VH-VL binders against b7kms5. Designs and how they scored, part 4

Target 1, 80 residues: b7kms5
Amino acid sequence: DTFETVRNTIRIESEVDESLRQLCHEERITKETWLEAAYLYLCEKPEELAQVIQLAQERLSQRKAIADYKRAKTMQERFL

## First folded at step 9 (VH-VL)

Design g6e
Fold by OpenDDE, look of step 9:
Structure g6e (fold): chain C 80 residues (1-80), chain A 125 residues (1-125), chain B 107 residues (1-107)
Amino acid sequence: as target 1 above (80 residues)
Amino acid sequence: QVQLQESGPGLVKPSETLSLTCTVSGDSVSSSYWTWIRQPPGKGLEWIGEIYYSGSSNYNPSLKSRATISVDTSKNQFSLKLSSVTAADTAVYYCARDYTLDEGSSDFTIYMDVWGQGTLVTVSS
Amino acid sequence: AIQMTQSPSSLSASVGDRVTITCRASQGIRNDLGWYQQKPGKAPKLLIYAASDLQSGVPSRFAGRGSGTDFTLTISSLQPEDFATYYCLQYFNYPWTFGQGTKVEIK
């Protein structure tokens, strides 16, 4: 079989990325195939998917707050 | 999905105060910067100002003396008041969400990703 | 305020054409630039942010390039739905400022 792949820039929180990297290394898989597999698995698990989505939304909110802080700080520095 | 909707009178007399409200649905106003933009008929876009849910606001110097943006978290709305209007203030007024995206480390990006449909405000006696 | 100058102000093109719009900033703005598409009677729509990042749902025929003072929006193969006015926006420093717009018309 042949596959078409899409290259994405994915930024992962450093601690999560490191943990995931270690897992992938131990299991001799890649983060890419992990993400694919995890998504496909969750597609068949609606309750678990909902939980993951909720967690993802929470993490997004946290990143949003950090981004807003960075913005505010950066803008202050620019005008000082 | 996030939606924005402008509301307010479409006609304002000269010297009066233009007052518009943007109602946000699908997202809380407590999590973003919120922006007003206007566009005179047949003209380009002008950034009016923005407000963060905490109350911090930034204005275009061209309008700062007349423009006031506020946020009402209880109603999930933010508003624009523009005082002492003239015919030059006739425009379609847009509200928008000014999204800040974390790009890691110390970097971030900004974009207005969701806009209201816009509302025409005509200044006429 | 930072001045954004778009060129051309208008252009005529045909379906399938490669279209390039330029935006020049009066000073360096790094990559703090967005591109918006506006159709008559409609609100602007975000196409590109951070100078080159494609907004979700935007066709890949749209591409943004540049940093510093010179930026370009390219439509690799113009489609019927692409006839519109395009605006660049800098958000490096307040006040945010738009280019004057580029109207892409049917030839």
Scores: ipSAE 0.501, ipTM 0.853, lowest interface PAE 0.8, mean pLDDT 94
Fold by ESMFold2, look of step 11:
Structure g6e (fold): chain C 80 residues (1-80), chain A 125 residues (1-125), chain B 107 residues (1-107)
Amino acid sequence: as target 1 above (80 residues)
Amino acid sequence: QVQLQESGPGLVKPSETLSLTCTVSGDSVSSSYWTWIRQPPGKGLEWIGEIYYSGSSNYNPSLKSRATISVDTSKNQFSLKLSSVTAADTAVYYCARDYTLDEGSSDFTIYMDVWGQGTLVTVSS
Amino acid sequence: AIQMTQSPSSLSASVGDRVTITCRASQGIRNDLGWYQQKPGKAPKLLIYAASDLQSGVPSRFAGRGSGTDFTLTISSLQPEDFATYYCLQYFNYPWTFGQGTKVEIK
């Protein structure tokens, strides 16, 4: 083996994933190479990286709230 | 950076109530599920229960009649009370954050990503 | 309650060995299984969630596999710092239950 990669699962909101798939198809790249390029680009731009991190934190909070609601609802349904 | 720290008496008399608090730093108690876990010396881990600040608690059936978990939002803390303790309740007590991940539809994943360092509580006369 | 049975209860291996720990559930739990590492005197640390997903910052020599009732944790090249007790945890149904633990000692 010449190139080492790590296999991981990521979970992307459906609308975002569809848009990203379309972009990658149009540009003839893969999602993997897009993610790598985006991160490497942002590493050189601390202010832009900070803005991306802020947006990511906001999205994470929203996703967490939805997950917590589903968990709470499931627990109530088990006990009625 | 999220940090959790257990505090409370290290020695509790039999038949009394064990009372512990977990102080949360770098996160709000109002934003997650919070969990208590214990480990008797030299033994395995036992899930005690969990709480969501706006929802109900859930407890291990083996402890459900004696355990109460509560939240104090003004101090950013959550607590465990375990009544009628015996020597069998001697353990290291951990607090932990439960992270819930949405798996779509009705599915979800949980995992405990941040733990306190633990505090030993000894039950003896 | 769902019983989680780990095997072996302890093992001793050399640095560089491939080590496999098994966790069996008393009923199907899909992939709702986590692996935790606990070093002496410290709190457990999450290694793997959803049976096979590696937590951030965990070395890639750790790998989880399985679904249903049979799960494994593999360390592809055992390091001296991997001396610890390993626990599986199911979160398919309440109460959440841990396996009894597997103590890994380095020869």
Scores: ipSAE 0.174, ipTM 0.752, lowest interface PAE 4.3, mean pLDDT 87

Design g9c
Fold by OpenDDE, look of step 9:
Structure g9c (fold): chain C 80 residues (1-80), chain A 128 residues (1-128), chain B 107 residues (1-107)
Amino acid sequence: as target 1 above (80 residues)
Amino acid sequence: QVTLVESGGGVVQPGRSLRLSCAFSGFSLSTRGVGVGWIRQAPGKGLEWVALIYWDDDKRYNPALKSRFTISRDNSKNTLYLQMNSLRAEDTAVYFCAHRGYTFSLDSGTWSSYFDYWGQGTTVTVSS
Amino acid sequence: DIQMTQSPSFLSASVGDRVSITCRASQGISSYLAWYQQKPGKAPKLLIYAASTLQSGVPDRFSGSGSGTDFTLTISSLQPEDFATYYCQQLNSWPLTFGQGTKLEIK
């Protein structure tokens, strides 16, 4: 088939990115191909996909909470 | 056309073992994405999921039954098995074999699974 | 485990009636819900998956709606062949679980 790719900007938590990088290096794959493979695998197991989605939602909530905290802290520091 | 045919049911005493078989056609359990499972129904009761096996031999069990039941496959025979050990009266049921399908649903915006093809079931009766 | 509670357990209706069966999950299951129809002595038949997607070959008088915890199966105009027992199933979490069933009887 076609192997046309789409450029995406993905920001990954530093510790996760580091461990994923090491894994990809050891397994001689790329983060991109790993992501593609992981998604396709999960698409074939929607029951498991549902679990990953739930985990992803939790992580997103955590990111938002941290971001909000950092913004609040920065604002406080500016006015002190 | 997908077909599933269960067999191996019968009357057995408590504590004994029984192995059910499900011969299927129209698909292969070696095909990526394919899943097949067992669902049982006690007399006059509802449906209870028992186990599921994927094409990659990954297995999922009802935790209440995991210690006594084992799902397995023989791809060369297109047959699914359910080994049932230490049978109890409460295991009395019709046991259905069912194909697990999956697809992307535009309405829900996600991938979903379902049991789209079922066998006629085989009856297991556990009694003294 | 996720408990699926259907209501009502029994429903009497007449041909031509609009009928609704509800299914409530003990926790959020997104849209990972299927509906099945079972007639006496027969295997269940898939009607709806992904909460609202109609299975191929199923009459369009059947419809599913809902997400999260509350789901509904609707039969817009009940036909004689629709009298059966209906089950919802969540496929969001292990173990997969079914509702207790709703028996739809002729009035």
Scores: ipSAE 0.752, ipTM 0.920, lowest interface PAE 0.5, mean pLDDT 95
Fold by ESMFold2, look of step 11:
Structure g9c (fold): chain C 80 residues (1-80), chain A 128 residues (1-128), chain B 107 residues (1-107)
Amino acid sequence: as target 1 above (80 residues)
Amino acid sequence: QVTLVESGGGVVQPGRSLRLSCAFSGFSLSTRGVGVGWIRQAPGKGLEWVALIYWDDDKRYNPALKSRFTISRDNSKNTLYLQMNSLRAEDTAVYFCAHRGYTFSLDSGTWSSYFDYWGQGTTVTVSS
Amino acid sequence: DIQMTQSPSFLSASVGDRVSITCRASQGISSYLAWYQQKPGKAPKLLIYAASTLQSGVPDRFSGSGSGTDFTLTISSLQPEDFATYYCQQLNSWPLTFGQGTKLEIK
């Protein structure tokens, strides 16, 4: 049985990553197998996948807002 | 092919309990990905979702009913149950069980679900 | 809870007419929308899922469109057997919710 894989990099907020690494260590799984299992499980429950997508959209918006704030603060400091 | 048949309805007084059954064939609730739900329809009214159970025994409920209603199954009998406690007049309805299908839709590019097979329903009447 | 509002509640039409029924969600539901037909005294029957995908065995005079909050079911040439009540349902968020129904009456 051969699994074809793709190598990617993912940026995860440090507190979330720490919690996920601890979970994976305690359960004796890898982060990548956890991600694959989570997605495959949710595909069979589209109702729950939709809620995960909504949360992901909210988190993306929060990251963008923080980046915008930091840019605005940097511009403000240049004219002080 | 796929069939679902509800039973256990009847006339009861407020505050009493009933257990509805749904006998099904053409699928197994132990099969990965399978789900079955209960939907009800009050006389002359629309459809209201009651509960859903998945193949892995995960369950979801209408929050208005969760404190009084319990979905469960007996895989050896290919039967789904709805335990209804503390019945009220507003619980008067036809109760349907329905198979929940799911698929990836190329047209929409999304995973979708729906209730594709339904039973004929069983009638519950709660009156004093 | 996501409210699903159908328009019209009641529709009278003749055989051969083109009819449309609208379903609006109180919040975005992407394409997680199904349409059902229910004849008097019978269980609902799935017509369309994923907003626009026709269920197997359903006549191609039925079609669905929309995404987000506004959805439409269209019957291109009404037949006598299409006399029924039609419901939309969102499957985006718990609890799953249905529209209040549209009763389609022939003539």
Scores: ipSAE 0.312, ipTM 0.830, lowest interface PAE 4.0, mean pLDDT 90

Design g9d
Fold by ESMFold2, look of step 11:
Structure g9d (fold): chain C 80 residues (1-80), chain A 124 residues (1-124), chain B 107 residues (1-107)
Amino acid sequence: as target 1 above (80 residues)
Amino acid sequence: QVTLVESGGGVVQPGRSLRLSCAFSGFSLSTRGVGVGWIRQAPGKGLEWVALIYWDDDKRYNPALKSRFTISRDNSKNTLYLQMNSLRAEDTAVYFCAHRTYSFGSWSSYFDYWGQGTTVTVSS
Amino acid sequence: DIQMTQSPSFLSASVGDRVSITCRASQGISSYLAWYQQKPGKAPKLLIYAASTLQSGVPDRFSGSGSGTDFTLTISSLQPEDFATYYCQQLNSWPLTFGQGTKLEIK
C-alpha cells in the first residue's frame, strides 16, 4: 500500500501560494508533491528543519494576531 | 562497525598551513542523511564545532573559522579533509572527526561515532 | 549564537548515587539536544539524542529530559565507569554549540 493519501484543507497566504503555483508549474510538479519532497528533504537535514519550524512559529503568531485584530475592529464598528 | 581515524596533526608555526585527514569505514558519505563533521578541543577546554559536510556536498562552518578552514571529501577513498590555513596559537587542539546522522521520528541530528582525534600544536 | 550553560561545573559523588546535570540554552531549541560522555584522553561518546532518546548500547541508568531551554541528564545509580566529563550540544541552530562541560568526580 504505497502512496495512500489523506485529503486536507490548508490556507496559504495568497502571494506565497501564487509563487508556489508558478514554481510547481515550471518544474512540472504538484503543490502536494512539493510539500512532501520539502518535508522529506528537511528531515534529512534536521538543523535546517529547525529553522523552518522557527519561521513557521513566527508566521502562526502573526496570523493569530491579525485575526484577533480584525475580530476586535469588526466588533468595535458594530457598536458605533 | 563504523570507524573514523584522523591523521595529519603535528607541531607548526603560526601562519603556516596544515591538512588533516579522516579515513572512515562502515558507512558511505554518499548515503542520504549522512554527514561528517570536525570538532576540536583545546587543552583543558570544552568541545567546539568546526565544520560539517553533508552527503550532497553541502557544507557548514563555524563562522569564526570559515575564512581559514575548508572541509572537503574524497568519497572514492572514504576520506574527509580539513584544510587549515593561517594557523594561530588558538587553533592548538585535538581535532576529532565524527559521523553525523539523523532520526526521522525525533527530527534531530547527532554525532554518534567519533574518531580518537589528531593533535595540532601551533607555537613559535 | 546559542549559548549552552551547564550546571554544576563540578559534581562530586559516590558510586551508587543518583546525580543530575543541567543544561540551559540561551534560546529555545525544542528537543534538539544531545548528551555526550568524555573520559580523559578519549573521544566523546554519544549517550542521548533528541533530549531524551537513549543511544543504542548505553545503559538505562542514563536518562534525559527537558525541552525548550532547560534540560537534565540523570544517572540513577553511579557506576565506576561513569566518572567522566559530560557535555550537552544543541543542534537547533548554526553554529552548533556545546555546553562547557560538567566534570563528575569520585567523592
Scores: ipSAE 0.359, ipTM 0.832, lowest interface PAE 3.1, mean pLDDT 91
Fold by OpenDDE, look of step 11:
Structure g9d (fold): chain C 80 residues (1-80), chain A 124 residues (1-124), chain B 107 residues (1-107)
Amino acid sequence: as target 1 above (80 residues)
Amino acid sequence: QVTLVESGGGVVQPGRSLRLSCAFSGFSLSTRGVGVGWIRQAPGKGLEWVALIYWDDDKRYNPALKSRFTISRDNSKNTLYLQMNSLRAEDTAVYFCAHRTYSFGSWSSYFDYWGQGTTVTVSS
Amino acid sequence: DIQMTQSPSFLSASVGDRVSITCRASQGISSYLAWYQQKPGKAPKLLIYAASTLQSGVPDRFSGSGSGTDFTLTISSLQPEDFATYYCQQLNSWPLTFGQGTKLEIK
């Protein structure tokens, strides 16, 4: 295996990111290697991976709802 | 070659206990990604998942059976066990043990090898 | 629990026929679906996993399709040894559940 990396941007909810950062610091790992390891672990347990996917879908829906609300509010303020 | 052989089945009275064994070869339950599970089949009926144990000793149970059944392993013997307590007539079935694995590319698990099954009959 | 419903429960066909068995999940299970074949007095045999991936050693006359809630097992040209009971299984959620089975009989 090669360990060539791919650049990407990941935006994480601030509270989750802080907690994850703290964990990685304490365990002397990085968020990147944690993500890689977690994904690989879950791939070995697809039944559990499916549960994580469901949770991820819920969180995405929440993000969209918040975004829609903010857009609506901004539009309202422009016309008041 | 993967092989699984169940044993320990028999005729028991309601309320009694029975322990099934599954001797396997061709794989190790200490290998990452490996699991072994129990699936049962009542006479003339379909398949019902009972329990699963992963390589890391993580266990999953059918909620309907969790209070009475316990899955365990002995890696030194390459043997899977199913402890069944408080047996009921509805527990009468052929009990299969099956090898569970996963596919990285498809994010899927499956039972790819099955034993011949051992018959458990619960009757008064 | 996710309920798996197969259709039909019984199917009569002749050698050489193209047959299809469907499996419907009570909720979305992505592609986490396996198909098994079982003959009387024998253990189930894995045919398809991940909804459409053929297990090694299984004849290519078997194929699986579908995602989400609706899945299909197809036998392109039925052979004498294919008369058996077939089960679908979801591996998306606990507890793992099977369809009630489809018995494929000789017409």
Scores: ipSAE 0.646, ipTM 0.893, lowest interface PAE 0.7, mean pLDDT 95

## First folded at step 10 (VH-VL)

Design gz23
Fold by ESMFold2-Fast, scan of step 13:
Structure gz23 (fold): chain C 80 residues (1-80), chain A 124 residues (1-124), chain B 107 residues (1-107)
Amino acid sequence: as target 1 above (80 residues)
Amino acid sequence: QVTLVESGGGVVQPGRSLRLSCAFSGFSLSTRGVSVGWIRQAPGKGLEWVAHIDYDDEKRYSPSLKSRFTISRDNSKNTLYLQMNSLRAEDTAVYFCARTSFYDSLGLRYFDLWGQGTTVTVSS
Amino acid sequence: DIQMTQSPSFLSASVGDRVSITCQASQGIRSYLAWYQQKPGKAPKLLIYAASTLQSGVPDRFSGSGSGTDFTLTISSLQPEDFATYYCQQLYSYPWTFGQGTKLEIK
């Protein structure tokens, strides 16, 4: 009757969160069930899963670049 | 000033290997935020991204090439490499090395500085 | 992979003309697009990034616009040095992909 669950805290882009929240409201599902369903679906679709992984890799690289940019700017300001 | 100079191109037979080099001057490949890579262009064709590597050794490849090509760097020589194995006629192209934008608040990696290219011809 | 299609593939124009070339992505890429200029026998040069931001040192006659799937590069008053091939590139997802190019030639 009851699934055993784990609580996760995840930071995602505000624009993505807003879009996902709207989708969940319109379709009457939750972010938790959408995430579970999306992962389960993609695991059975290796070519689609590969494309999602490539998008995730690019987004991870973007976050790293933003962090690097902020660090460089902070270091420059330290010299002043 | 910053310069990128490719070398190692030439004529090679199908199935053989070739290693390209790109010598960087004016900045260090170990600098945080630096990402460098290879873009190729077949005769009369457009641009095709091959691979890139960042200061932390994060490597990304074009899916069609990752089984045959290996990107690496030597910080002591400030040099980028592309090891190309099992070469095919379709690999014939000018190979450019390029740096992605060093600082960008959006985190995008656009190619802001390019070398002059080195020609690889796979032919018998 | 995200396909980038440029239109036209070939464009003839005269010095002083306003020219526009378009780039269409097979899916939404936000504003994660760059434009490059390549002259015969030379390496490409970055013109515009983030769809509409001019790279330092690029003349202000160049401008970019668009978001999502449709993008435009405009040269407001064509100069002799602008005859070249232009490429768009998406940075939304790996693998990074380029358009096929638009060759701008003298009329």
Scores: ipSAE 0.523, ipTM 0.881, lowest interface PAE 1.9, mean pLDDT 90

Design kz7
Fold by ESMFold2-Fast, scan of step 13:
Structure kz7 (fold): chain C 80 residues (1-80), chain A 121 residues (1-121), chain B 107 residues (1-107)
Amino acid sequence: as target 1 above (80 residues)
Amino acid sequence: QVQLQESGPGLVKPSETLSLTCTVSGDSVSSSYWTWIRQPPGKGLEWIGYIYYSGSSYYNPSLKSRATISVDTSKNQFSLKLSSVTAADTAVYYCARTDFYDEGLVPFDYWGQGTLVTVSS
Amino acid sequence: AIQMTQSPSSLSASVGDRVTITCRASQGIRNDLGWYQQKPGKAPKLLIYAASSLQKGVPSRFAGRGSGTDFTLTISSLQPEDFATYYCLQYFNYPWTFGQGTKVEIK
């Protein structure tokens, strides 16, 4: 029964983290086992996996846009 | 790992245009701000300016009338052109990255090795 | 443009010495100050950003302090590889400007 595991650090949106924590509490599972199960399930569902990847790409694009805006603002403030 | 490499002619004639290219690997030119810095032999460092892939740029007022920095995203490169050069432009030219960490703005966290440009007839 | 003045322009030191270099800005720059090390024939290397934040891979013997106009770089126990020229940079206002450099030489 021994699992070989790795420790990861990930950064996700606070609202998503809170929702996931509540789900895990209600269902009596952990975030670690949820992540493993979700990935394994999606690997068996190529069409659903593709949709999840698309959502991930959209979220990544949004994060980049916000970061770019904040960085540009910081560089612009140096003109004053 | 991030690596920057300068390239271009080591000798430029007075009144001509100095042209240098910096090739970036380990990072996308679209992800950071890119800069040129120069150092005349035996002297200190002078910041030339920055470029962002969108076209946003700034040039040191001492060089603004002569300097142009541009980005080629397809080749992951950025370049410096300095017009109307004189002996005073003889220097080692460095390209460098300005990035943002979680803690904020971080200027010149990675540098190229530098390339000596001599202005001589 | 904001002028950055380093003190001293040069110093002689021995391995194991505590070395302090000072950088003064002609106006307040908050903590928008970086320190760079340059060895002969090589490109400068970032040591410290935001006045006191140590860059990854830089030995803990390097420490930066200060805010506003007065800043220091301290090397707690000088090593053979630390003989170099050190530059401060203000990045508070354009154009960004370097100090004139401090050369740390073998005594």
Scores: ipSAE 0.529, ipTM 0.849, lowest interface PAE 1.4, mean pLDDT 93
Fold by OpenDDE, second read of step 14:
Structure kz7 (fold): chain C 80 residues (1-80), chain A 121 residues (1-121), chain B 107 residues (1-107)
Amino acid sequence: as target 1 above (80 residues)
Amino acid sequence: QVQLQESGPGLVKPSETLSLTCTVSGDSVSSSYWTWIRQPPGKGLEWIGYIYYSGSSYYNPSLKSRATISVDTSKNQFSLKLSSVTAADTAVYYCARTDFYDEGLVPFDYWGQGTLVTVSS
Amino acid sequence: AIQMTQSPSSLSASVGDRVTITCRASQGIRNDLGWYQQKPGKAPKLLIYAASSLQKGVPSRFAGRGSGTDFTLTISSLQPEDFATYYCLQYFNYPWTFGQGTKVEIK
């Protein structure tokens, strides 16, 4: 095995992470190799890749909305 | 701060079912994995299993056939049932939290004080 | 199951000593390794997670190192409150497994 690996910080929503963990446990794989495999698979599937990208954009928008809410709440608490 | 407290009978007869509950305060049970660990007197530690609030659970294969962990989000509690107990199940039972951070798991960052369960006729 | 072997099983040391405890995994566990301290009659306490990350509130004299199969916990200068039993834990694969423990006693 000549593959070089790179450390990454990946934040995954807790319920998705748990579901993924369960899948990886059952299939005796890791989240890292799952991510690698999924990406490589999608690279060969342009229509499916486009769908995943759209879903990812929607999830990012949701994260931003939550972050904005938390920031607003924190600011409010600081001024009370 | 997060606090965990075990509760349940300290004495169980052979062949009966051991039943313990862990009450969590200072944190919602929906935010972490919730774990049971035991320690026979004068011995080391053994991981029993854990549960996520969604119901997903993993058990030590050595106990899988007898152990059941459940969670009650409404009471902020999770429980352990161990069936068909023998003297070998005599131990201090701990409940603990396994937390998440953006890079991975933080196993057992908070523990209950532990409760001794003795299996005896 | 992954076997975790600690060494030594026990050791005697004096206040101020540098203490090193080793934990070896039967197979690679990356950095999914934790260290715990347990005093008599008390629950274990998390010291180190992810092989080298110091838990909040733990003194800096505690340090964890290693990856793969070989791991170490080092106490740079042993304090009176550090006499206890220490356990390593792998959480790379299920079932999660502990080492057999290392008792650090006063010389």
Scores: ipSAE 0.015, ipTM 0.716, lowest interface PAE 8.4, mean pLDDT 91

